# Ledger of designs, part 13: VH-VL binders against q86iv5

Target 1, 237 residues: q86iv5
Amino acid sequence: LDSCSICVDFVGNSLNDLLNIILNSGVIGTCGDLCSAVPGGQIVDTVCDLLCDYVGVDEFIKLISDVDPDPIYICEKISVCKTNDNAAASLDLVQINPQNGTVGGTFTLSIAYTVTNTIATGQLAFNIIDPTGNAFGDAVLLVQQSPEQYTQQFQFQATPSEQESFPNGLYTVQALVCEGSCGSPHPNTYTLANGTTTFTISGADSSSMSGAGSFSGSSQSTQTGAASGSGSGFALF
Key: E = the ipSAE of ESMFold2; O = the ipSAE of ESMFold2 at other seeds; V2 = 0.75 times the mean of E and O plus 0.25 times the DockQ between their complexes.

## First folded at step 4 (VH-VL; framework fv_ciduvectamig_arm2)

Design d3 (at its last look DockQ between E and O 0.02; V2 from the best seeds 0.00; counts 0 for: pae E 12.2 > 2, placed apart)
Fold by ESMFold2 at other seeds, look of step 11:
Structure d3 (fold): chain C 237 residues (1-237), chain A 122 residues (1-122), chain B 110 residues (1-110)
Amino acid sequence: as target 1 above (237 residues)
Amino acid sequence: QVQLQQSGPRLVRPSQTLSLTCAISGDSVSSTSAAWSWIRQSPSRGLEWLGRTYYRYKWYNDYAVSVKSRITVNPDTSRNQFTLQLNSVTPEDTALYYCAREGYKYGAFDIWGQGTLVTVSS
Amino acid sequence: QSALTQPASVSGSPGQSITISCTGTSSDVGYYNYVSWYQQHPDKAPKVLLYEVTNRPSGVSSRFSGSKSGNTASLTISGLQAEDQADYHCSSYTRSSTFVFGGGTKLTVL
């Protein structure tokens, strides 16, 4: 993989630990002082040292301690990820199948987009808003996406969980293609295109219910939208 | 030269709110090199960290899971102090309460208040 | 209920070395290196002996040393003296941005 993707993955996975180390440590005078405390083994320590040494420990700490730390923005400020203020794209298709489904069913979101000016470092992101206003989603990192037409699919199962109960009703899908992190206030960040679609969920899946003492329900991972602070999960935009 | 001086009631009735104050001298509650904690001690439970408040680029709070629904720790920059509020107390909350500084450089509780014994009974 | 396990008591004679263990989990003692030890004499507030597993604050005797392996941290007191008779507590910062304490160890100098 390229250095930009490695940086974004490292910062995204380690941001919470880096913040805890900075907030609770004494003086941090070298990259080694900071990076050796990051859990994850020698590979994580090595990536941390390389990125931190590249920009210097004081600037690295400043970037991570920002009010709204953002892995893409941090990696752009380090100069490992490039920016393009003239990035341009359009959304050709935002489609979900089935449009009328059931609790426990599988839904496929298909997004097609056309890049007309290179996306240097950005995201393809989506939110799904349930009838009560709760949202979940996910995002994919886009690095050096040259002008061309692209297609991406996402799948999820509508299995009730603590994060999302999948109530009956109308669901709204919102998709974004962005330079930078979708929804971020940071410089060099742009929403290039957006699109929406809808689908409905009705009833419990009676085919997944069984006899006495059995339960048909299962929990699924709720997908969360665009990247933001903390390495514990993706925040919605 | 940093000192912590505690104040507050020694007797609280069940279901009431326990409120304690910790006054800081020789340091600032808004110091970006420190954090400010409440810790209690009882014979049955030993030392228990309850929560903290601190300023870095904004104010943060962290609370122990066991009390997070009942606790508030607030800074008061104008009086250079911080407070503990523990709601809906029971006799189980009877303890010796300490405020403490988490020295940012050391990552440990390097300065402690004198302690306040709080009894929860009717 | 303490999150970290310490022996309830330990004893030793003057001049001997003793070790007090502090066992937690991979989410606290085994996660970061923010483990600290405190000495508490009767009717006094705890006093920090060690921070970051091994570091001694200024004014703490070099007879106190610390180590950690996996989920277990250890405090060693060498050259035991009568004044070392006290309660000893360990503490760890957790991955959930909290602190947890051990149940405490009463050291008796015989």
Scores: ipSAE 0.058, ipTM 0.569, lowest interface PAE 6.1, mean pLDDT 85
Fold by ESMFold2, look of step 4:
Structure d3 (fold): chain C 237 residues (1-237), chain A 122 residues (1-122), chain B 110 residues (1-110)
Amino acid sequence: as target 1 above (237 residues)
Amino acid sequence: QVQLQQSGPRLVRPSQTLSLTCAISGDSVSSTSAAWSWIRQSPSRGLEWLGRTYYRYKWYNDYAVSVKSRITVNPDTSRNQFTLQLNSVTPEDTALYYCAREGYKYGAFDIWGQGTLVTVSS
Amino acid sequence: QSALTQPASVSGSPGQSITISCTGTSSDVGYYNYVSWYQQHPDKAPKVLLYEVTNRPSGVSSRFSGSKSGNTASLTISGLQAEDQADYHCSSYTRSSTFVFGGGTKLTVL
């Protein structure tokens, strides 16, 4: 993994622990004071020390304790993740199959996008809005995405749950390609491309509630190595 | 058009758990552009921020030092709401409780609920 | 006691300018620029007047302005009107990722 991905993962997973340490500590004078208290073992401690030492403990605390902490933005501010204010991309395909399905059915979201100027640190994100306005989705971190064509697929089963009942009606799919964190007001953040599609759920499938719906994602490049996926859950923008 | 509607009991006995719910309309509890707080007000202490929940990379919480050992603020994405649980209450927890949205990403509460007066007494 | 210090009351005549102070520490008012001000009329929820020291939300009169120096923030109300009679609260975000409020200031328009 690259240093940017390691930073975003560390900050995203350790933010609550870091903030709690800052809240309970009287004096934090060194990165060691802060980082040695972070749970997760030696590897987490080492990543924390490297990031903290890179900017200095006072600046690190100020960045992570900010009122709107955004792991991508934080990693950009400490210069571990690069930005490109001229990043550019287009969406080639936003397609969901089937277009007409039933409760309990499996839906596949296919997204193809073309990068025309490198995405330094950004996201591929999607949001699905049900007929009542309830939304769910996911996002994948994009790091140093060179100009090239990329594809990504996501699958979910429309199994009713407390989170999403999958009512009959028209669903809207929104897909975004972003430099920076999609939906964020922070500097160096841009929506590069967006696209929509729709699908419907209709008919009778009287399946009992069995649990929450799930997602899986995969990515592949038409040239070399595939883009990576994330298992982090929902992102709304 | 964003509205916060509070519900919950108005009388709680000492040592019990105070539980309040804030229902959101016109916005999502999992919005990456907002955070969701509980704030209380009493004549003796004025306004007092208690804690918040918000979603960015994942769900995060921040809590005031004064209540940190007793408080939980939870989102409920399926009902588009968030809850306050304050354990082991005493008469000092008697207050008018507000839920609030932090919609300006600059540390300000732009939308407030109607308030729920909670009395803690035996 | 409140974490931020405000005067308990202030008064002024219509058309005058008044200033309400909010004093904290280097760990809150002096740490970030996340200071906000709220107006509260009797039996109403607070309403945000200013955020990030100086910024007004849409619909807030330009008669309300803010400033900060060191650990002290200030709200200034120019051209005082009868409708300005209310309680005023300051708030600051802290280095510990918490919010703190001032004790409130009762403004009386004479």
Scores: ipSAE 0.583, ipTM 0.820, lowest interface PAE 2.0, mean pLDDT 86
ESMFold2 (binder alone), look of step 4: mean pLDDT 93; pTM 0.954
ESMFold2 at other seeds, look of step 4: ipSAE 0.006; ipTM 0.468
ESMFold2, look of step 11: ipSAE 0.006; ipTM 0.451
ESMFold2 (binder alone), look of step 11: mean pLDDT 93; pTM 0.954

Design d4 (at its last look DockQ between E and O 0.47; V2 from the best seeds 0.00; counts 0 for: pae E 6.7 > 2)
Fold by ESMFold2, look of step 4:
Structure d4 (fold): chain C 237 residues (1-237), chain A 122 residues (1-122), chain B 110 residues (1-110)
Amino acid sequence: as target 1 above (237 residues)
Amino acid sequence: QVQLQQSGPRLVRPSQTLSLTCAISGDSVSSYSAAWSWIRQSPSRGLEWLGRTYYRSKWYNDYAVSVKSRITVNPDTSRNQFTLQLNSVTPEDTALYYCAREGYKYGAFDIWGQGTLVTVSS
Amino acid sequence: QSALTQPASVSGSPGQSITISCTGTSSDVGYYNYVSWYQQHPDKAPKVLLYEVTNRPSGVSSRFSGSKSGNTASLTISGLQAEDQADYHCSSYTRSSTFVFGGGTKLTVL
């Protein structure tokens, strides 16, 4: 609905395509030259043209080609997303249910937070760290979040995959509320609040063990879209 | 005038590492306008892209799925060259090996080395 | 097992036009417009003829032209000459940041 959310969604979904187009094209002289090459529907092309024309094609290419590409940061530099260096929030609750579960079980993460100074463009994010240090997680974009109390739930099924086997043991949940992208080194980025909780997985069904490809499947968040782990110790926020 | 000159052994024994070098003149291996690839050709498989290296604020690599577990392509900025390392070779790796430049302007392989026929045989 | 499908051979007489097809998928030929064509004479390295589907590098004859529809790109050679007898390869950049080649087409000028 709002231009900030549209920008972040576009950049987040199209950044790799834009980088590939810039890498493999000759001189790009107009926004039309760049944006017409982006695959997708007319909405994607239209958003690309509008954002690119707003700052000019040379500045747009510069922002997309940045060393540390970050959709929120790019959209802040375009000036369609606002920043607030005085944003403030607290975490009221970080709770996971069940606290003691099994492989294949469904877990619900509930986060409650209070904004005390408007979050202009930020994230509510979480990591789940397994006993070996492997992590997965998700984030929700926060735009112009006024001072108020908020609640968010995330749900995932502990289905083993090559990315996450869900071993028995203690899992740590980290939750963050941020102005800007959580974990980002960019200017105007702040961790406003953090919280942790734990849960355990025990008594898992060992019958799922087999040869190559033994732990098929993937972790999925159904509350804020698809989430997946990648690489050992890799965090998604 | 950009030229690519290849060097390296033409005979490699099975299970060893195939190593080739491509020297660049008239351009820089770290040029933002280029990427640097290895491509091989055999009668049975034709042209096969293996991988590339390029510099865009840091070094990147992309590799073909068929060789991803065995290949490394490395730049050498001090000598203005790049190398192919293909581990654990078999007779199926016998081919004519080319290095090539992907030019930003063309989005294609616009400059090719002379080719090195590599035989993998005991 | 090339990712792109080309006819193994085509033939034509001097002065005729011929077309060579290159069929891929929605993840390569059908994804970006980074399709290129190469001419290769015996014992020579490939030489780029076309890039970005239709563009000719400086020094390439206007007899070579290209097009693309959906997942299929085409190279057309008009006014065939004896010197056009060669192998022709198509290539596409993929969504996965790789390149793939067609199996090649041997053009015989009769």
Scores: ipSAE 0.044, ipTM 0.571, lowest interface PAE 6.7, mean pLDDT 85
Fold by ESMFold2 at other seeds, look of step 4:
Structure d4 (fold): chain C 237 residues (1-237), chain A 122 residues (1-122), chain B 110 residues (1-110)
Amino acid sequence: as target 1 above (237 residues)
Amino acid sequence: QVQLQQSGPRLVRPSQTLSLTCAISGDSVSSYSAAWSWIRQSPSRGLEWLGRTYYRSKWYNDYAVSVKSRITVNPDTSRNQFTLQLNSVTPEDTALYYCAREGYKYGAFDIWGQGTLVTVSS
Amino acid sequence: QSALTQPASVSGSPGQSITISCTGTSSDVGYYNYVSWYQQHPDKAPKVLLYEVTNRPSGVSSRFSGSKSGNTASLTISGLQAEDQADYHCSSYTRSSTFVFGGGTKLTVL
């Protein structure tokens, strides 16, 4: 695993904990003082210590405490993740199958994109907007995506839950390719391409099924890697 | 020696705004070593944390989910105090209200005000 | 309404040890070690007894001790004395940057 992906994963999973520890601690004089308090066991503590020691505890606290922190931005400021202000890409295909399905059915979202100038650290993100305006989705981390053609698939089951009932009607899929975190106002962040598609759900009754929607992804390029998903990034675009 | 002194009305009518003030002596509302909370106590709910304000390079607030839509906690550095505003009160907001200092590494309220019993009724 | 569960009452005789439990979830008691305990006598504000599960502020008797396992924290009072008769509250800082309290436990010294 590359250092950028490790950093983004750590910060994404530990940012709230780090903020809680920083904001209510007395004097934090060493990375050990900060990192030993982070829940998650020895691996998390070790990654925390390595990243914190790389820039020094005072700079690390400053970066974590930024007014509008995001994991990609923090890892770029630490210089563990690179940036490219000239990154460029296009969306070749945003396709959902089946385009007409049922509650409880399985849908596959396929996204093809072409990078024309390297994406140094960015995201492939999507939202699915139901007929009432509620949204859900996911994102994957893109690291050093060279100029090539890429495909990514996501799969979900339309299982009703408190978060999403999957009502009958027209659903909108929005997909984004970004340098930096999609929707972020931070420097070195750009929306490189966007695309949409739609699908329809018919048949409101599949009452034998329960559960929240979940996602999985698979890359079909020479560069394969998915960061752990986050729910908050999907509502930003 | 740090002390907290509360002031404010003891009777508030339904739908109005409850406003309480906590004056700080022996410490600063902008102290980097403290955060400043409002906590209420009633027979039906016991102790209930409502929200806080604190200064770490800028002002921050955290609020309990149950009151987040109605509550504001504001610092006043010129008077060295902080205030509670609770909008649209109902009789369910009748309680003994405390201000408190969080002075330890998270999770401890080491200094408490004297308490203000607030009744919400017509 | 309380987010943390405490027994409503406990009792003991002078000299005994008693334990008061405080049960929460993996998002509060089970998440950080920021659990605190408060003693409250009638018509008085609460007074902190323990912070960070086990630590006593200066001036708190060593008869008060604390522990935590999983989602449950415990306060133990050894050598029970008449002045220990009071209400006892637990509190936890949550992963959501909030505080939650237990419902309180009335301790009666017989």
Scores: ipSAE 0.134, ipTM 0.591, lowest interface PAE 4.8, mean pLDDT 85
ESMFold2 (binder alone), look of step 4: mean pLDDT 93; pTM 0.954

Design d5 (at its last look DockQ between E and O 0.76; V2 from the best seeds 0.00; counts 0 for: pae O 7.8 > 2)
Fold by ESMFold2 at other seeds, look of step 4:
Structure d5 (fold): chain C 237 residues (1-237), chain A 121 residues (1-121), chain B 110 residues (1-110)
Amino acid sequence: as target 1 above (237 residues)
Amino acid sequence: QVQLQQSGPRLVRPSQTLSLTCAISGDSVSSTSAAWSWIRQSPSRGLEWLGRTYYRSKWYNDYAVSVKSRITVNPDTSRNQFTLQLNSVTPEDTALYYCAREGYYGAFDIWGQGTLVTVSS
Amino acid sequence: QSALTQPASVSGSPGQSITISCTGTSSDVGYYNYVSWYQQHPDKAPKVLLYEVTNRPSGVSSRFSGSKSGNTASLTISGLQAEDQADYHCSSYTRSSTFVFGGGTKLTVL
């Protein structure tokens, strides 16, 4: 698989560990000093060493220390992920099914979008805003998305948790297509398109609190091309 | 020689905010090789790390889960010091409070002399 | 009670070797190698003895040594002396960017 996706995945999973190691080690002289301390076994150590050796330990530490958790930006700065300041896209459709559901039910968010200039490294992201203003969401990484029409579906279960209780009322869905990390102030980052839709949850009031809600996603293309089916985390807009 | 000098009130009423200051000499609060922590000690719970502030290209804070909703640790570069604010205190917050430098390698190598803070009506 | 488990007390005679254990979890002692040990005499602030499991700051006697295996770290004091009578605390940095301490161990030199 491509080095950009590998970089974004590694940085996204290891950024906090890398920062913690840098803080508590002080002076780090080699990539081996840094990467051997990262938990996760031989595969994680190997990817860390490859990325760190590519730019040099001093530059790698500086990049890790300078950014507020933005794996895409870090991977762009080390030139493993490409940028396109002329990327362009539009959102064709943002729909959720069912439009009226219940606590514990499954909702499917369908997004159709058209890329008109290649998205080099970006995101398809969404937030769901509950009736009280609490927001949650997810994103999927887009790498070298050529001009084409795409469809993506996300599913979630409205299972109450400490993060989100799923109260009765009107929910707002916000969707974004971006070059770079959606909502990020970093260079080479652009919101290319946005769209909204709504849905409702009705029924008996839920008081159960447990675990956390989760998301899953799949990518489909109406023509040649497919996108990654999983996001790197929740997005803030 | 690095030294930490603590100041602040010794008595705080329940529901008020505890505010302590730690002045640094011989080092800088913005040192990229250090972090600046508050730690408290009581007979019932021993040593308890509360939180820290540190500079690595920007300012960061980390806080213990037990106090995260009530605590703020702030640097003051102009006075070369850092402060603790702990909101909504209760008698369970009665303790001997230390400020400490976390030197490189994740240890507290310099400690203040401690300030005994009593929370009572 | 405390996040890390230490014995409440240990004792030894001058010249002997003693070991103090510090047991945590895979999210603290077992996660990074950032374990430190502190000596505290009555009415005084703690003083660092060891950092990064095995390293001694300048001026700390080589009689103090440390080790770690899995979720348990150990402090060993060799050649026990009367001045070693104090409380001993372990600390670990966690995967959540926090520190945790043990409950402390009172060392009595007989």
Scores: ipSAE 0.027, ipTM 0.531, lowest interface PAE 7.8, mean pLDDT 85
Fold by ESMFold2, look of step 4:
Structure d5 (fold): chain C 237 residues (1-237), chain A 121 residues (1-121), chain B 110 residues (1-110)
Amino acid sequence: as target 1 above (237 residues)
Amino acid sequence: QVQLQQSGPRLVRPSQTLSLTCAISGDSVSSTSAAWSWIRQSPSRGLEWLGRTYYRSKWYNDYAVSVKSRITVNPDTSRNQFTLQLNSVTPEDTALYYCAREGYYGAFDIWGQGTLVTVSS
Amino acid sequence: QSALTQPASVSGSPGQSITISCTGTSSDVGYYNYVSWYQQHPDKAPKVLLYEVTNRPSGVSSRFSGSKSGNTASLTISGLQAEDQADYHCSSYTRSSTFVFGGGTKLTVL
């Protein structure tokens, strides 16, 4: 994995702990003082030390303390991730299969996009908007995506949960390609392209839902370019 | 030498708002080295942290789950003080109320003198 | 009840050592090392004895020491003296950016 992807993954998993440690410490003089306090074991401590030592402990603390939670933005500010204010892309295809499915069924979202000016650090993201207006989605990190055609696939299973019941009706899929974190107000952040499609769900028979707590299904990505990094699930816009 | 001086009414009627003030000397309410908390004590519940306010590039608040729907803790930089507002009080809110400075190490190193507040009709 | 569990009372004779436990969860005592201990004499505000599990502020006697293992923190008072008779409280900063306190322990010096 590249340094940018490692940074974004670390910050995304550890930002809350870092903020709590910074708030509660009055004598952080070294990266070791900060990073050894982060729960998560030896690998987390090592990555924390490397990133912190890269910019120095005082600058690292300042960056963590001065920005809203946005791992991409933080990693751009410490110069481990690059930005390109002139990044450009278009969406070639947003397609979901099956277009008519059932509760509990598996859906595959296929997204194809063309980069026309390098995406330095950004996201390919999607939202699925249910008939009531509730949205859920996922994203994948894009690092140094050179001009080329790319494809991604995501899968999910429409298993009802406390977060999404999967009611019968028309669903809207919106896909975004962004420089920076999609939907973020931070500098160096742009929505480069968007696209939509729809699908329907019918035949819900369940009178109750499982007590399990999250988005169900499998998200998969297929790429033809040099993308790297880890995606994190979240609802966009 | 940092000192905290509390003020406010000692008797409050049920359903009213409990308001307390903590004046700070020897430090600043906007100090980036501190946070400012309210803690109460009763025989039935012991010490109970209620909430805090602090400045780190902007103002933050954290509140205990048990009171978060009713509590506000605000700084007043012009008077160098911070306040507690607790809405819709009941007799269960009868307690000895402290303000406290939270030092860097997750500890309360300076405490006010305490204000016994009774909630009764 | 109190978020952290302490014994309601302990006692000891002058010169003895006593230990007060403070048991929480993996979301508080077991998560960070922000555990602190307070001594409170009658009609007085609490006074910090230890912070960050083991650290002693200036002016606190070296007879007070602390430790933590898993979800349990401990305060040890060695060489017990009459003035140690007081209430003792533990506190932990939590994963959720809040503080929790133990129910308190009344120490009686016999």
Scores: ipSAE 0.137, ipTM 0.609, lowest interface PAE 5.7, mean pLDDT 86
ESMFold2 (binder alone), look of step 4: mean pLDDT 94; pTM 0.959

